# VHH binders against q6mzz7r34to333: the designs that were tried, part 7

Target 1, 300 residues: q6mzz7r34to333
Amino acid sequence: TFKDETFPAADSSIGQKLLQEKRLSNVIWKRPQDLPGGPPHFILDDISRFDIQQGGAADCWFLAALGSLTQNPQYRQKILMVQSFSHQYAGIFRFRFWQCGQWVEVVIDDRLPVQGDKCLFVRPRHQNQEFWPCLLEKAYAKLLGSYSDLHYGFLEDALVDLTGGVITNIHLHSSPVDLVKAVKTATKAGSLITCATPSGPTDTAQAMENGLVSLHAYTVTGAEQIQYRRGWEEIISLWNPWGWGEAEWRGRWSDGSQEWEETCDPRKSQLHKKREDGEFWMSCQDFQQKFIAMFICSEI

## First folded at step 1 (VHH)

Design b20 (framework vhh_h_nbbcii10_fgla)
Fold by ESMFold2-Fast, scan of step 1:
Formats: C-alpha cells, structure tokens, sequence
Structure b20 (fold): chain B 300 residues (1-300), chain A 126 residues (1-126)
C-alpha cells in the first residue's frame, strides 16, 4: 500500500497555522477503506458539485471553482483521470493541475486526516463514501505546501490552477452589467463562473441574518429572466460549498419565498427544483448589492 | 457571424393576414446546433414582448396568450428560415417584430436569446 514520503501522514502536512487556529491535536490519518460507512468509491454514479462538502479549512475559494468545474467534462477527465478503489488499488492517486504554463501531475497516498469517524477537511456528502473531492483537496494541499496553504486563498488562483484559462473579473459594485446575459453567454461557452461575498463583522466566513456567508466563495450555476407580477425580474442561481440548508439565502426568490408562490412563469417547476441543499436563487439586484465580484474563467 | 434578417412586414387591415420570415446565416438548424428560435415584438411606447418560440427540433412551441389560435410559428431547416403566420390581425398587433435565436434552451425570455434581427414593422390599420 503506497505511502507518500514527500507529503506524510503527519502534522507537517496540515501545517502549524491550521493546527493552532483549529486547536487540533493527536490527528489520526486513515485510508478511506478504514472509515465507517461501507466500501469507499472514488466516483459514485457521476461527478457533481453536490459531491463536495467543505470541512475545517477556509478553502471555499478552491471548492467553489471545483464546483463550477464539475460541469465541464473535458476538465473533469483531465484532472481526475481514471482511478478506482476497486481496480488496481495500491493506495496511490494522481491529479493534474495547471502550474507555470503547463499541466503538472500531483501524486498522493489516500491517507486522510480525521477526528473520530469524520474527515477534518473536505468530507463525503451524506456519507456516500465518495472520495474524489477529499483526495483532490489533499493533492492541491500538497501542490501548495500543506492544508494550511489552502486556508484563505484566492478564487482567481484556483480557477487558473484547474483550467489554465483566462479570468474576467466583474466588479459588482461598479458599473451596471447585464448579469443574465453575461452568465448565459459564459455558461453556453463552457466557462466556469464563481463569485464572492465581502467581509462581514468578523474577519472570518460567517453565516449572516440573510442566510449568505460573509468572506465566502460561491459557484454561479445559472441565471434567468422570470415572469413576476406584471413584468419581469432577473434571477441568479448560486451554490454554497458548505452544503448546509441553514446557510442559504433567505431573501427574495429563496426556496420558501412568496415570489415562487406568486409567479405564473410556465418554467416555475423547472427553475424551482429543490434537488439538494446549498443551491438557491436570488434576484440579480440583490446579488449585485450583496456580492462583491463575479469571476468568469474562459478557454484561451 | 450569426445573422438574422426579418422580412414580410407591412400594412394590413384588421382581420387580415401576414407571414413573417426570418432568414438565418452563420449556423445550421439541426439536432447538433440546438438553437431555439423565437419571435418578439415591441409596440410603440411599450416594452419587448414574447410572441412565439419553437425548439431546435420543432417538437415544442410557445405562444403568448394574446396570439394563441391566431399565430403559428414554424421552421424550415432546409432553408434556414423561421416563419410566423399571423391570422386575424388586430390593431393591438401593431409592433416591430424581431426574430431571435438561443443555443440550448426552449425559452421565451428576451435575455435568454443570443442573436437578434433588426426588426420588421407590422402595422394593422384601416
């Protein structure tokens, strides 16, 4: 069973900053097959942003970019490759990242830091024992130096590291922009779209009264023009890597809002599908006021 | 590169008929292109209104309540042309009519459409 000597199952791979900030001691490292919940899967059924659940690191910047990436089959295949816990398993996994003008392969062993029965950082959602997000996070931690180096990063860096693409930064508090047109155009071109909220009362990511998280990165999953009352309103769909229903937007066009009850739009049932927690709609006006930036990552 | 050009507009009396055409170039109407096509109109002093839309396959159509039973949308993939047959025209149908194309969606919202024609004027009056 492979053991990676260059990124060992030790505190050095976590880094002193995270160990101190999260007050971590006696961290145990386990391979997925040694965790409760049944046999591990690298990919179960299909690849989806809903496979991702953020843990103890403030790496939402990376996870939001990854969530957007899951919709692009070429980048998914290039980065994740063909790997399995059942076929030719040797405790070794490989991922590709874009670095300094070229694709670089990062090799890791599948030992993950845990406390009790739970992964400290990215963890399988709903205990389905699907580990591609957990292992890819470990590989990115190794690339940058440690899990501590994932803590408080930049969304632009993650987008480039995953694609090798070009970033367009839309400053939401500056000039007016046609958000629905921009998002639809970028989505049809296969571009990755992410956004970020500004700092709140504290210098950490925190859920606010309106349900948004401050100092946090989100994936943009869509935008539409919808019939409301005697006219039209523009709305945008976002996904939070936290995956918690309690940290979802509570304003206009949220899952339980009066707007969804009152709209006569014939596409209502298609747009307002509650498939998973962490994804929600809000008005483009509220989005422009509550978020600070939207990043579109396009192919060269 | 994608261009849409409307034709067939003009003056018609109430109760009359007109057929609008939209010639498309720079792309093909096929299963692989996945372009949905629509007609929109803007009456004097009013906002843009969706009139009719048709999917890339032609299997699904949308009509605004104001035109249901009077207007018929169709497409001819061999000619790369979209049509709007307008029957039983009313004074309220007076507007500039625009042809529009959208990739990957069957939608009647203006913001969903990527390509637009220049418009053709339809006037219904005696």
Amino acid sequence: as target 1 above (300 residues)
Amino acid sequence: QVQLVESGGGLVQPGGSLRLSCAASGFTFSDYSEYALGWFRQAPGQGLEAVAAISWSGDSTYYADSVKGRFTISRDNSKNTLYLQMNSLRAEDTAVYYCAAELGYDSYYPSAYDYWGQGTLVTVSS
Scores: ipSAE 0.000, ipTM 0.132, lowest interface PAE 19.9, mean pLDDT 80

Design b3 (framework vhh_ozoralizumab_d1)
Fold by ESMFold2-Fast, scan of step 1:
Structure b3 (fold): chain B 300 residues (1-300), chain A 121 residues (1-121)
Amino acid sequence: as target 1 above (300 residues)
Amino acid sequence: EVQLVESGGGLVQPGGSLRLSCAASGFTFSSYEMYWVRQAPGKGLEWVSEISSSGSTIKYPDSVKGRFTISRDNAKNTLYLQMNSLRPEDTAVYYCARDSYYDESGYLDYRGQGTLVTVSS
């Protein structure tokens, strides 16, 4: 079984910053086969943002970009390739990233740092033990130097590293923008869409009273015009890579909101079914007020 | 698979005491740090206590320090919270939680259904 000596199962691969901040010592490394929960899968059925659960690294900037990538099948083929834990398995996985004007291949072994029965960093969200997000995170950590090098970063860097594309930065507080049109146009073009909240009372990511996290990156998963009362309203769908309900928007168009009960839109049952997984709707007006930037990454 | 079942909540007078229990199943309880967190009416989640996998390292916020005691019985897969000198501001739903990531985000890996504690005359 392959052992990558250039990115070993050792503290050097985690880096001193995370070891000290998280008070990690005697870190155990295990291959997915040795973890409870049944046989491991690289990809089961298809990739989805709901396969991703952020762990101990503050790498939301990377995971928000990755969440957007799951909605575009062309990037799946370029980056994840065809790999398996069953056919021709040798403990080796490979991924492609864009670097300095070209696609580069990063090779890793499948040893992952663990605490108890779960991964320290990105972990499988489903009971089906899907490991593509965990292994891709490890490959990106190797590319940048260590897991500590993933700890805080810029959305723009992750988007370019995953696509080789060009970034459009929309400043939400100063730019007059038709958000529904912008999101729908970008989605049709196969672009990745992410957004970010401004800093809050502290310089760290913090769950706020309204359910949003300050200084945090999100995936934009859609935008729609919806019938409301005698007219229409614009709403936008976002995914938090933390993947849990305690940090979900609590305002207008949230899961339990009055707006969903009052709307007569024939699509409401289709739009309002992705709850309890870090995904939520909010009005474009609230989005433009509460978020600071939206990034669209398009191919040249 | 993973289940956490809290019990022991109820109505108590100010200055009273209450002991909460959390029965864990579906995972190796002795391998995880455990937490008690609470949610008061109209408020967000608040960390109440944490305990290391062995039980040797325990932490409390100033709001409960000296009044609350967390403990665990790894042989019985059970987490406890002894609450003394209860105050009206301790009124909340108390959750047993498993979360090694908590220190930066308030992220909960798993929590139970909660048990209501009401401190009132």
Scores: ipSAE 0.000, ipTM 0.131, lowest interface PAE 12.7, mean pLDDT 80

Design b4 (framework vhh_ozoralizumab_d1)
Fold by ESMFold2-Fast, scan of step 1:
Structure b4 (fold): chain B 300 residues (1-300), chain A 121 residues (1-121)
Amino acid sequence: as target 1 above (300 residues)
Amino acid sequence: EVQLVESGGGLVQPGGSLRLSCAASGFTFSDYYMYWVRQAPGKGLEWVSEISGSGDYTKYPDSVKGRFTISRDNAKNTLYLQMNSLRPEDTAVYYCAKEGYDFWSGYPDYRGQGTLVTVSS
């Protein structure tokens, strides 16, 4: 079984920042086949942002871009290639990233740093043993130097590294923007859409009283006009790479809000799919007030 | 919402033992590192133990190493701290605490109401 000597199962691959902040010593590395939960799968059925659970690394910038990418199935073959834990398995996995004008292939072994029986960083969801997000994160960590180097990535860089595309930066506080039109147009073109919150009271990502996280990146998953009372309201859906948890928007159009009960829109059941995976809706008005930027990454 | 409720504190003589418990709710308990931290009168917070989600990894500062043992029962969503050979300097309010989602949020991101441990004759 392949052992990558260039990016070894060692503290050097994690990096000093994470080792110090996590107070880690004698970190154990395991292949997915040695983890509980049943046989491992690289991809089960198809890729989905709900396969992604952020772990101990502050790599929301990368994971938000990755979450957006999962809405474009054509990237499945380009970036993830055809790989398996069963067919011709040798403990080696390959991923493609765009770097300085060209696609480069990054090879890794499938040893992952673990916290007993769970991955330290990106981890599979409870209901599946799907490891493509965990392995892709490892490959990106290798490309940048270590898992600690993922803390210093920028959203625009992650989008370009995954697509080779061009970024349009929409400054949400600078000019009026038709968000529903912009999101729908970008989605129809196959573009990746992400957004970011401004810094909070501290210079760190922090869950706020309204349920949003400051200094954090999110994936934009859709936008719609919805019937509300005697008129229409514009709403936008977002996904938090932290995944499930309590850090979710608590305002208007949130999963448990009275707006969903009160709306008479015939598409209500289709739009309001209550999942505890970090996806939520909010009004475009609140989005424009609470977020600072939206990034659209388009193919040339 | 995350809730952590500590219990088991009280008055104990030097050399005695106490076991603290923390009932956790509002999150998937087994997915997170858990911590015990304490605050002595007039002092700041001091980390006293940590345990990984599975319970396979534990860590202690030298001040309590060999005297305190952290453990968890993931089926009951409960964290424990077994405190032996207690000393007057262990007098503090003890808090159960949950790991944050990432390192930039700091650790721990939540703590409970605390339980008072007083070690004196």
Scores: ipSAE 0.000, ipTM 0.139, lowest interface PAE 15.6, mean pLDDT 78

Design b5 (framework vhh_ozoralizumab_d1)
Fold by ESMFold2-Fast, scan of step 1:
Structure b5 (fold): chain B 300 residues (1-300), chain A 120 residues (1-120)
Amino acid sequence: as target 1 above (300 residues)
Amino acid sequence: EVQLVESGGGLVQPGGSLRLSCAASGFTFSEYAMYWVRQAPGKGLEWVSEIDSSGGSTKYPDSVKGRFTISRDNAKNTLYLQMNSLRPEDTAVYYCATEYGDWLSSYDYRGQGTLVTVSS
C-alpha cells in the first residue's frame, strides 16, 4: 500500500501551530479501511455540501468554497477524478488544483490523522464512511505545506485554487447591488458564490448573539424575492460549514421566524425546507449589514 | 430521553423481502437525519443507508444499492428500510441511528437492533 514520504504520517504534516493551539496528543494516522464504521467509500451517489463536516482546523474559508463547488457538477470529475477504495486501490489518491495558470495534480496516501475513532480535521458525516472531503482537505494541506497552513486562510485563494476562475469582490457596506439578481445570474452561469463576516471581539471565529459566526466564511446557496405581508422582500440562503447547532441565524427569515408563518407565497413549501446542515435564510438587508463581502468566482 | 425502537426483522429465504421499521421518540424527528447500520456476526458496524430530515435525499453503499430503500414518515416519527432480493451476506442485526445531540459524534443514538437472518 502506498506511503507518501513527501507528506508523511507525522506531526510535521499537522504543523506546530495546530499541535500547540489544539493541544493535540495521541495522534495516530490510519487509512479509512482501518477505521470503524464499515468499508470506506470515496463518493456515495454524488457529492454534496452535506458530506462536509468541519473538524479541528479553522479552514472554513476552504470548506465554504468547497460547499459552493458541490453545487456545480462540472468540477466533480476535474478535481476529484475517478477513484475508489475498491477498484484499483493502492492507497494512493490524486486531486487537481489550479496553480499559476495551470491545473496541477497533488498525490497523497490515504493515511488520515485520528484521535480515538474520529478524524481530527474534516471527517466523514457520522453514519456513512464517505472520504472525498477528508482526502481533498489532506491534498490541499500538502499543497500549502501542512494542515496548519489551512488554519485561517483566504477565501479568494480557495476559490481560485479550486476553479481557475476570476473573482468579483462585492463590498457589502460600500456597494449598492441587486443581490437577488447577482446571485441568480451567477448561479445560472455555474459560478461559485461565497461570503464572509467581519471580525468580532477577538481575532478568532466565534458565535455571536445574532447566531452568526464572526471571522467566518459561508456558502451562498440561493436568493429569492418572496411575498410578505402586502409587499415583497428579498432573501438570501447561506450554508455554514460548521453544520447545525448553536451557530444559527436568529433574525428575520430564520427557520423558526414569524416571517415564514406570515408569508402567503405559494413557493413557501419549496423555499422553507428544514435540513440539519446549517443552511438558513435571512433578508438581503440584514445580509448586507451583517456580512462584509460576497465573492463570485466565474469561469474565464 | 431519546429512544429508537426497531422492528420487522426475522428469518427469510434468499431472494426474499423484509421491511424494517424504527419508532423514534424524545426528539424532533423531522429535524434530524436518520440512518440504518448493521452488524454481521463477527464483524464491525456497517453503514447501510442514510436519509435527510426532509426525505428528499438518500444515500446507499454499492453493496445494497438498488436492493434497499430507506424512507421516513415525519408525521408518524417512523423510519423504514425496505429490503429486497436479500442475500445470505445481509444476515445481521440492523440498527436505527440518528445524529441528535452532538453533531461531531458517531452513532450517538442507536436502537436495540432487530435481527435479520437470510437462510434457506
Scores: ipSAE 0.000, ipTM 0.260, lowest interface PAE 13.6, mean pLDDT 81

Design b6 (framework vhh_3k1k_2)
Fold by ESMFold2-Fast, scan of step 1:
Order: C-alpha cells, then sequence, then structure tokens
Structure b6 (fold): chain B 300 residues (1-300), chain A 118 residues (1-118)
C-alpha cells in the first residue's frame, strides 16, 4: 500500500495556520477502508456536486468551482480519470490540475485526516462512502502546499486551476446583465459558473438571517424564466458546498415558498425538487442584490 | 492607494467613553465589510466588532456586547466604534480593517492607542 513521503500523514500536510486556528492536536490519519460505514467507493453511481460536503477548511472557493465542474463530463474525466478502491487498488490516487500553462499530475496516497470517524475537511455525505471529493481536495492541498493553503482562497484561481480557461467577472452591483441569458449561454458552452456573496460582519463565513452565507462561494446550476401570475419572473439556481443544512435561502422562490405553490408553470415539477441538498432557487433580482460577483470560466 | 486612518484613541478612566473613527480611501467603501480589531501587549490581535457592507448588520465579540457600538457612514467613507463603560482590559491598540469577498487579506490601518487606567 502506497505511502506518499512528499505529502505525509503528518501535521506538516495540514499546516500551522489550520492547526492553530482549529486547535488541532494529535490528528489521526486513516485510509477510507479503515473508516466505518462500509466499503469505500471512489465514485458511487455517478459524479455529482451532491457528493461534496465542506469540512473544517474555508475552501468554499475551491468546492464551488468543483461543484460546477461536476456538470462538465469533459473536465470530470480529465481530472478524476478512471480510478477505484477495488480495481488495481494500491493506496495511490492521481488528479490533474492546470498550472503555469500546462496540465500537471498530482499523486497522493489515500490517508485522510480524521477526527473520530469523520474526515476533518471535505467529507462524504452521510451513508455515502464516496471519496473522490475528499481525495481531490487532498491533491489540491498538496499542489498548493498544505490544507492551510486552501484556507481563504480565490474563486478565479480555483476555476483556472481546474480548467485552464478564461474568467469573465461580472460585478453584480455595477453591471447591467441579463442573468438568464448569460447563464443559459454559458451552460450550453460547457462553461463553469460560480458566484460569491460579500463579506459579512465577522471575518469568517457566517449564515445570515435570510439563509445565505456571507463571505462564501456558490455554484450557479441554472437559470430560467418562469410563469408567475399573469407574467414571467426570472430565477436562478445555486448550490452551497456546505451541502445539507440550515444555510439555505429563505426568500422568494425558496423550497417552501409561496411562489412555488402559486405558479402554474408546466415545468414546476421539473424545476422544484424540495430537497435538503444545498441547492435552491431565488429571483434574479434578489441574486443581483445579495451577491457581489458572478464568474464564468470558459475554454479559450 | 488603499488607506485606512484610525483616530480617537486616548487615555481614559475606567467607566469612561471614547469614539474611534476610521477614514477610508482608495477603494469603493460601500462594497466592503468593515471591522475593528484590537491588540493588547503580548497578545494576539483579536476581532472586536464588524458591520456588513450590504445590510449594515453588526456583530460583536462577547466581552464588548452592550458596551461597544459599530456604525458606518458610507457618504463619508467612515466607520465608527463607540466605546462605553470602558474597563482596564479594553486597553489595546485598535485597528480598522476592510474585507471584501475574493481576497485572502484585509486592508489594515496603522492603529490608535486606547488606554484605560486610573
Amino acid sequence: as target 1 above (300 residues)
Amino acid sequence: QVQLVESGGALVQPGGSLRLSCAASGFTFSDYAMRWYRQAPGKEREWVAGISSESGSTSYEDSVKGRFTISRDDARNTVYLQMNSLKPEDTAVYYCAADWYGESYDYWGQGTQVTVSS
């Protein structure tokens, strides 16, 4: 079973910033097969943003970009390759990232830092022993230096590192933009779309009264015009890499909102899923007011 | 050039009050969350209070809740910290910081000294 001596199962791989900030000591490292919950899977069923659950690092910038990437089969295949815990398993996994004008392969062992029986950082969702997001995060941590180097980064950097593409930055408070058209056009082109909320009153990401998280990155998963009353409204779909939880939009077009009950749009059942999966809809008007920026990453 | 200039620090007796100001220039002030930090001798810099860019929502460190009030004036590019019922343990250099999503660093001022002593 492979042991990566260049990125060891040690505090040096976590980094002093996170060790001190999270007060971590005597961190245990385990391979997925040694964790409870059944046999591990690299990919179970198919690759999805819903496989991702953010942990103790403030790497939402990376995870939002990764969530967008799961919708692009070309980049998924290039970065994740064909790997398994059963077929030719040797405790070694590899991923590709774009660095300094070229694709670079990063090799890691599958030892992950854990607290109790759960991963300290990106985690498989409950009852899902699917580890591709955890291992990809470890590979990116190795590329940048340590897990501490993932802590508070930039969306633009993650998007470029995952694609080698070109970023269009849309300042939501300054730019007149047709959001539905922009999102639909970018989606058809296979572009990755992410967005960010402005900083809040604390120096960390914090859940707000309206259910959004401040100083946080989200994946844009769609946009539509929807029939409402005698007219049309524009709505946008977002995914929070925190995954399950209490930090979901509570305003117009949220999962339990009056708008979904009142709409007669024939696509209602397709668009409105009522799932606790971190994905939600909001009006484009609210999106433009509550978010600060939207980033579109396209191939050159 | 980004610049944050704190003022209002002074020597004050326990139970007294001070109002700190931070004047900002070189960036679109209304887009940034503003925060106050303090650093006492031999201790790490700690967060004291913050105010958001969007809603103006505020938050405070537990030891200053009910005594300190943060506010902002976007027309004047200024953030304030009203400090009431000052205690000796509030003695520190107070720093103003500006924070914007997408940046891994804050813009900091030079600090203003607050001393609470009889």
Scores: ipSAE 0.000, ipTM 0.368, lowest interface PAE 11.6, mean pLDDT 82

Design b7 (framework vhh_3k1k_2)
Fold by ESMFold2-Fast, scan of step 1:
Structure b7 (fold): chain B 300 residues (1-300), chain A 119 residues (1-119)
Amino acid sequence: as target 1 above (300 residues)
Amino acid sequence: QVQLVESGGALVQPGGSLRLSCAASGFTFDYYAMRWYRQAPGKEREWVAGISSGGDSTSYEDSVKGRFTISRDDARNTVYLQMNSLKPEDTAVYYCAKEYFGDSGYDYWGQGTQVTVSS
């Protein structure tokens, strides 16, 4: 079984900043096969943003970009390749990232930092034991230096590192933008779409009274016009990399809101069916007021 | 490349006023919270004031509340610290800091500007 001497199962791979800041102690490294919960899978039932649950690192900037990428099968093949814990397993996994004008392969072993029976950073879904997000995070940590180097970063950097594309930055508090048109056009072009909330007066990302997280990155998963009362409203769908059941928007068009009960749109069942835990809708008006930026990453 | 350039520091008498400026470049200024810190000789660097990316929310260390005001001009990529009723205890090098998605351990720092309050 492969052991990566260049990114070892040691505190040096976590980095001193995270060890000190998070008061990490008794960190054990285990391969997925040695974790409870059943046999591990690299990918189970195809990839999905819902496979991703952020852990102890503040790497939402990376995970939001990754969540958007899961909607593009082309990037899945480029980055994740064909790998498993059964076929040709040797304890080694490979991922590709865009760096300085070219695709670079990063090789890792599958030892992951664990405290108790749980991964410290990105963790698999409790029921699935699915590890592609955990291993990809480890590979990106190796590329940048350590897990500490994932702790607070730029959304634009993650988008480029995952695609090799170019960024369009939409400043939501400036000139008016047709969000539904912009999101639909970008989606048809195969672009990745992410957004960010503004900073609060504190040093860290925090859940706010309205259910949004400050200083945080989200994936944009869709936008639609929906029938409401005597006319139409524009709504936008977002996913929080904190995962299922974490902080969620509590305003208009949120789960259980009056708007969903009152709408007569024939697509209501389809739009609700696409909503999963951790994913929510909000009005485009609220989105423009509460978020600061939307980033569209497109191929040249 | 991120750059922060502080200015406005001077020698003032107790009870005086100063306005510090921080000119920012190399990043999208209005997307980030900005902060002021200070460091007196032989002391650790301490947080003084913060302002949210939209400018709607501000916060202050207890010893400067009511005396200092943080503000920003996003069109000019500049953050300000208006200091009134200065005390000898305010003597320090003042630093402007950019949040790197929100952790001071990863903040970009300027070179600082010296404020001396003495008679």
Scores: ipSAE 0.000, ipTM 0.252, lowest interface PAE 12.2, mean pLDDT 81

Design b8 (framework vhh_3k1k_2)
Fold by ESMFold2-Fast, scan of step 1:
Structure b8 (fold): chain B 300 residues (1-300), chain A 120 residues (1-120)
Amino acid sequence: as target 1 above (300 residues)
Amino acid sequence: QVQLVESGGALVQPGGSLRLSCAASGFPVSDYSMRWYRQAPGKEREWVAGISSSGDYTSYEDSVKGRFTISRDDARNTVYLQMNSLKPEDTAVYYCATLDYWGSEPYDYWGQGTQVTVSS
């Protein structure tokens, strides 16, 4: 099977900084067919944000970009191409990224860094053994130079590299912004919207008491004005790429909050979905205080 | 103009103590998580300690736990690193940071560093 000598199954592909900072040793490289959990699939029943699981050493900013992509079929079809582990399999996978004004194909072998029997970085959801997120991550790490370069890389660059678009960076603490208008305008234009929390006490993402994750990127899924207490409030919807079973916002407009019981907005049933799927609402006031930036990636 | 200025670095004997200061200007430190990093000659810059914007959470690299304490004084717009029981291995240039790995954020700033040398 194919062995990519330009991005070998070696510590050089992970990078010294990440190896030392995460205290990684005895990293083994395995192809998906050598991992437990049944036969591997590249894509099973189309892609979704629910295919993505963060591994112990992975940075979540890249996952937020992937989550945004799963909501826009034009970008994901262009990037992932038509591939499988069964049809014409040779241990080689191809992905497209935007580089220097054009779509460039990046070729990788499917050897992935593991500790024990689990992928070290992005993981397939264990029941499905679906590897498109893991392999796309490897291809992007190769494009940037190493997994270390991806880990200490930038959400803005990933959004451009994945879409070929242009970024508008909204600094939430520096200027007043009409969030509902900005999000609705961007959504109508077919733009990808992500946002980021500031760093916490470490240089890695971690769950905080209010349910948000520090140094973490989220996907923006919507914004609305909602009727509340004889007036209107502005709220914003976010998706955590860690998915269900992870930290989720616990403040105003969260899934079980009193605000959803008190509102008489006729759209309540459409907007409020009590699910553990990583998607939640919060007030635009809280969003602007707790997040540092919102990124809008638009087509050229 | 946003800037971070470290001070307090010196030559000390093993077992000694130092307090490093990071004076921030151009932005309110109270809104930001602050971190300390260090870099020894020929090595990559490594994370040492961090403190949340609220001050309620602190974290430390394993080799400095119990010896170093990070704190903040939001009224003076300053962050501190108290270093006790210093070892030769702690010799490095120490940097204060509001670093975000998202890229071109205007608040993503590093100080110039302050040299700490611990004699053998």
Scores: ipSAE 0.000, ipTM 0.217, lowest interface PAE 15.5, mean pLDDT 77

Design b9 (framework vhh_3k1k_2)
Fold by ESMFold2-Fast, scan of step 1:
Structure b9 (fold): chain B 300 residues (1-300), chain A 121 residues (1-121)
Amino acid sequence: as target 1 above (300 residues)
Amino acid sequence: QVQLVESGGALVQPGGSLRLSCAASGRTFSDYAMRWYRQAPGKEREWVAGISWSGDSTSYEDSVKGRFTISRDDARNTVYLQMNSLKPEDTAVYYCAADTYEYGLGSYDYWGQGTQVTVSS
């Protein structure tokens, strides 16, 4: 089975920053086939943002961009290619990233850092052992130098590295913007959309009382005008790369909110998925107040 | 860019109270989360309390919970730290910090020069 000597199963691939900050010691590296939970899959059924669960690195900036990418079949096919743990498996995986004006291929082995039975960083979905997000994160860590180089970064950098596109930065507190129009126009054009919250009461990302995470990156998954009380309200859908069972918005248009009970919109059952998956709706008014920036990445 | 000036530090007896103020100038104060830190002689600077940019959320270090309260007055561009039931171990220089996220620069702190709090008799 392939062993990548240029990004070895060693502390050097994690980097000193994460080793010290997370107090990591005796890190073991395992291939997915050696982890509990059944046989590994590169992709199971189809690619989805819900396959992603952030781990111990503060790489939400990368994972939010990746979550947006899962909605674009052209970019995901180019980056992930056709790979399997069963067909022609040799412990080697390849991913493409945009670097210095061109697509470059990054090759990795499938050894992942673990403690106990869990991956230290991006983790597979709880119900199935699906590893494309874990392996792609490893490839990106190799591209940048180490997993420590993923720890705190910029949404704009991840979006460009995944697409080769052009970034539009919308400063939510400074710029007048029609959010539903902007999101729908960008989505129709195949653009990737992400957003960020400002810092909170501590100097780290923290879940706040309203359910949002401070100093955090999210994927924008949609925006709609919804019928409400004989009029229309604007709402926006966001996904948190922390994943299942994590902090979710608790305000207007959240899963249990009165707004969903009162709306007579015929699309209600399609828009309102009552599931703890890190995805939630909120009003565009609350979004513009509580988030600081939205980034749209478009093709050149 | 933000300039921060702390005030309110004094000598106080154990069990006493003080209110520290941090006045901000420059860019819009309401865009920033605000934090208080303290540093005793020979020790590293430690986080004490924080308030989100919206004021919706506050947080405190365990040793000051129930005794200290952070608040902000955006009309006056000021953040406050109300300190009650002061103990000798609260003796330190108290610093105000504004945490920003700026395009191209990421998150970084602006710091004040500090104000001395001494709890002794």
Scores: ipSAE 0.005, ipTM 0.428, lowest interface PAE 10.6, mean pLDDT 82

Design c1 (framework vhh_ozoralizumab_d1)
Fold by ESMFold2-Fast, scan of step 1:
Order: sequence, then structure tokens, then C-alpha cells
Structure c1 (fold): chain B 300 residues (1-300), chain A 121 residues (1-121)
Amino acid sequence: as target 1 above (300 residues)
Amino acid sequence: EVQLVESGGGLVQPGGSLRLSCAASGFTFSSYWMYWVRQAPGKGLEWVSEINSGGSSTKYPDSVKGRFTISRDNAKNTLYLQMNSLRPEDTAVYYCARGFYSPLTGYFDYRGQGTLVTVSS
């Protein structure tokens, strides 16, 4: 079974900053087949943002970009390539990233750092045992130097590294923008869309009173006009890479809000899906006020 | 070790009533806001009630307002949900959940195993 001596199953691959900050010691590394939960899968039933669950690293900037990437089926082959735990398995996986004007291939073994029976960093969603997000995170950590080099980064860097595209940065507090039109146009063009909240009272990401996380990256998953009472409202859909059971928006158009009960829009059942997954809706007005920036990454 | 153990679920016909209980241990129960949330088959979590640490303030979504009542007994470390006028749409696994002391803070840090409520004729 392949062992990558360039990025070994050792503390050097995690990095001193993260080892010290998270007080990690005697970290164990395991291949997916040695983890509980059944046989591992690279991809099960196609890729989805719901395959991703953030772990101990503050790499939401990377995971938000990754969540956006899952909305474009072409990336299943382009970045993840065709790989399996069952067919010709040798403990080796390959991924492609854009670096310095060209695509580069990063090779890793499938040993992952674990604490007890769970992955320390990105982990498969419960019961799925899908490892493409975990392995892609490891490959990106190797590309940048270590898992510590993923800890607090920039959305623009992740988007470019995954696409080779160009970034449009929309400052939400000062830029005039038709959000529904911009999101729909970008989505139809296959662009990746992410957004960020401003800093809070601390230098780290933390849940705020309104349910949003400060200094945090989210994926933009859609935008729509919706009938409400005798008029129309514009709403936007976001995904938090922290996943289920974590902080979620508590304001207008949130999963349990009165707006969803009061609306007569015939698309209500399609738009409002109550999920334990970190995805939620909010008004475009609240989005423009509470978030600081939206990034659209277009190929070309 | 924080533990929340729900009980009181079962099969009930439409229009019936059930009372759910949640036994809390491993933390200072009287210092936390408590919640009931439910998950219907094939659907996500839905918040159905909240109560402040002292029991003086409660809140409900319109879907259950007037039918469900949340209460707590801090001396017994127990949370309750009285459910009246049950509908088939109330069929779900009901979870007792602990969160931060503000109902606006966004997520539950602990929840129990859940108790199944089936409303069917």
C-alpha cells in the first residue's frame, strides 16, 4: 500500500502552529478502511456539498469554495479525477490544482490524522463514509505545506487554486448590485460563488446573536424572487461548511420562520427544504447588511 | 458528561395528547436555555419550542402555538413538552436540546437520542 514520504503520516504534516493551538499530541494516522462505519467510498452517489463536514482546522475559506465547486458536475472529473477504493486500490490518490498559471498534480497516500475513531480535520458526513473531501483537503494541505497552512486563509486563493479562474469581488456595503440577477447569471455560467462575514468582537470565527458566524466563509447556493403577502421579496440561499447542528441564521426566511408559513408562492415546497445540513435562506437585504463581500469566480 | 434522555413518545390518534419528558444530567440545568426540536421522516430539524433558564419566558413557531406548551422543573433537572390537538403532520422524532442562554445564538451544543411520536389513525 503506498506511503508518501514527501508528506508523511507525522506531526510535520500537521504543522507546529496547529499542533500547539489545538494542543494535539500522539496523533494517530489511519487509512479509511481502518475506520469504523463500513467500507470507504471515494464518491457515493455523486458529489455534494453535504458530503463535507468541517473539523478542527479553520479552513472554512477552502471548504466554502469546495461547496460551491460541487454545484458544477464537471469538477467531478476535472479535479477529483476517476478514482476508487475498490478498483485497483493501492493507497494512492491524485488531485489537480491551479498554481502559478498551470495545473499541477498532487499525489497523496490515504492516511488521515484521527482522534479516536474520527478524522481530526474534514470528515465524512455521518453514515456516508465518503472520503473525497477529506482526501482533497489532505492534498491541498500538502500543496500549501501542511494542515497548519490551511488554518485561516483567503477565499480568493481557494477559488483560484480550484479553477484557474478570475475573481469578481463585490463589496456588499458599497457596490450597487442586483443580487438575484448576479447569482442566477453566475450559476448558469458555471461560476463558483462564495461570501464572507465581517470580523466580530474577537479575531476568530464565532457564532453571533443572529445565528451567523463572524469572520467566516459561506457558499452561495442560489437566489430567487419569492411572493410574500401582496408583494415580492428577494432571498438568497447560503451553506455553512460547519454543517448540521451548528450556528444558523435566525432571522427572516430562516428554516423555521413565519415567512415560509405565510408565503403563497407555488414554488414554496421546492425552495423551502428543512434540512439538518447548514443550508438556509435569508433576505437579500439582510445578506447585503450582514455580510461584507461576495466573490464570483469565473473561468475565462 | 452531558446527557439528555427523552421519554413519553408513542402512537396517538389525531386530536390526542402526549407529554414528553427530558431528564438532564452532567451540567447545571438551571443555567441553560432548553429547546424541543423535531425531525419528521425524510425532513430536516424543525424548532418547536424554547424556554429560558428560569422558566419565565417561552416561544413557539405558529405551527404549534396554542397546541404545545414547554415547561421545566429545575429542582428535578427535567424539561417537558405538553402536546395537545396532535395532527398527522406532528409525526416526528422529538429531541430535547441544550443551547446557549439566548434563543438567537444559532445552534444546539447537545441533544438527546430522541423519542418517536406517531400520530395516526
Scores: ipSAE 0.000, ipTM 0.096, lowest interface PAE 18.6, mean pLDDT 79

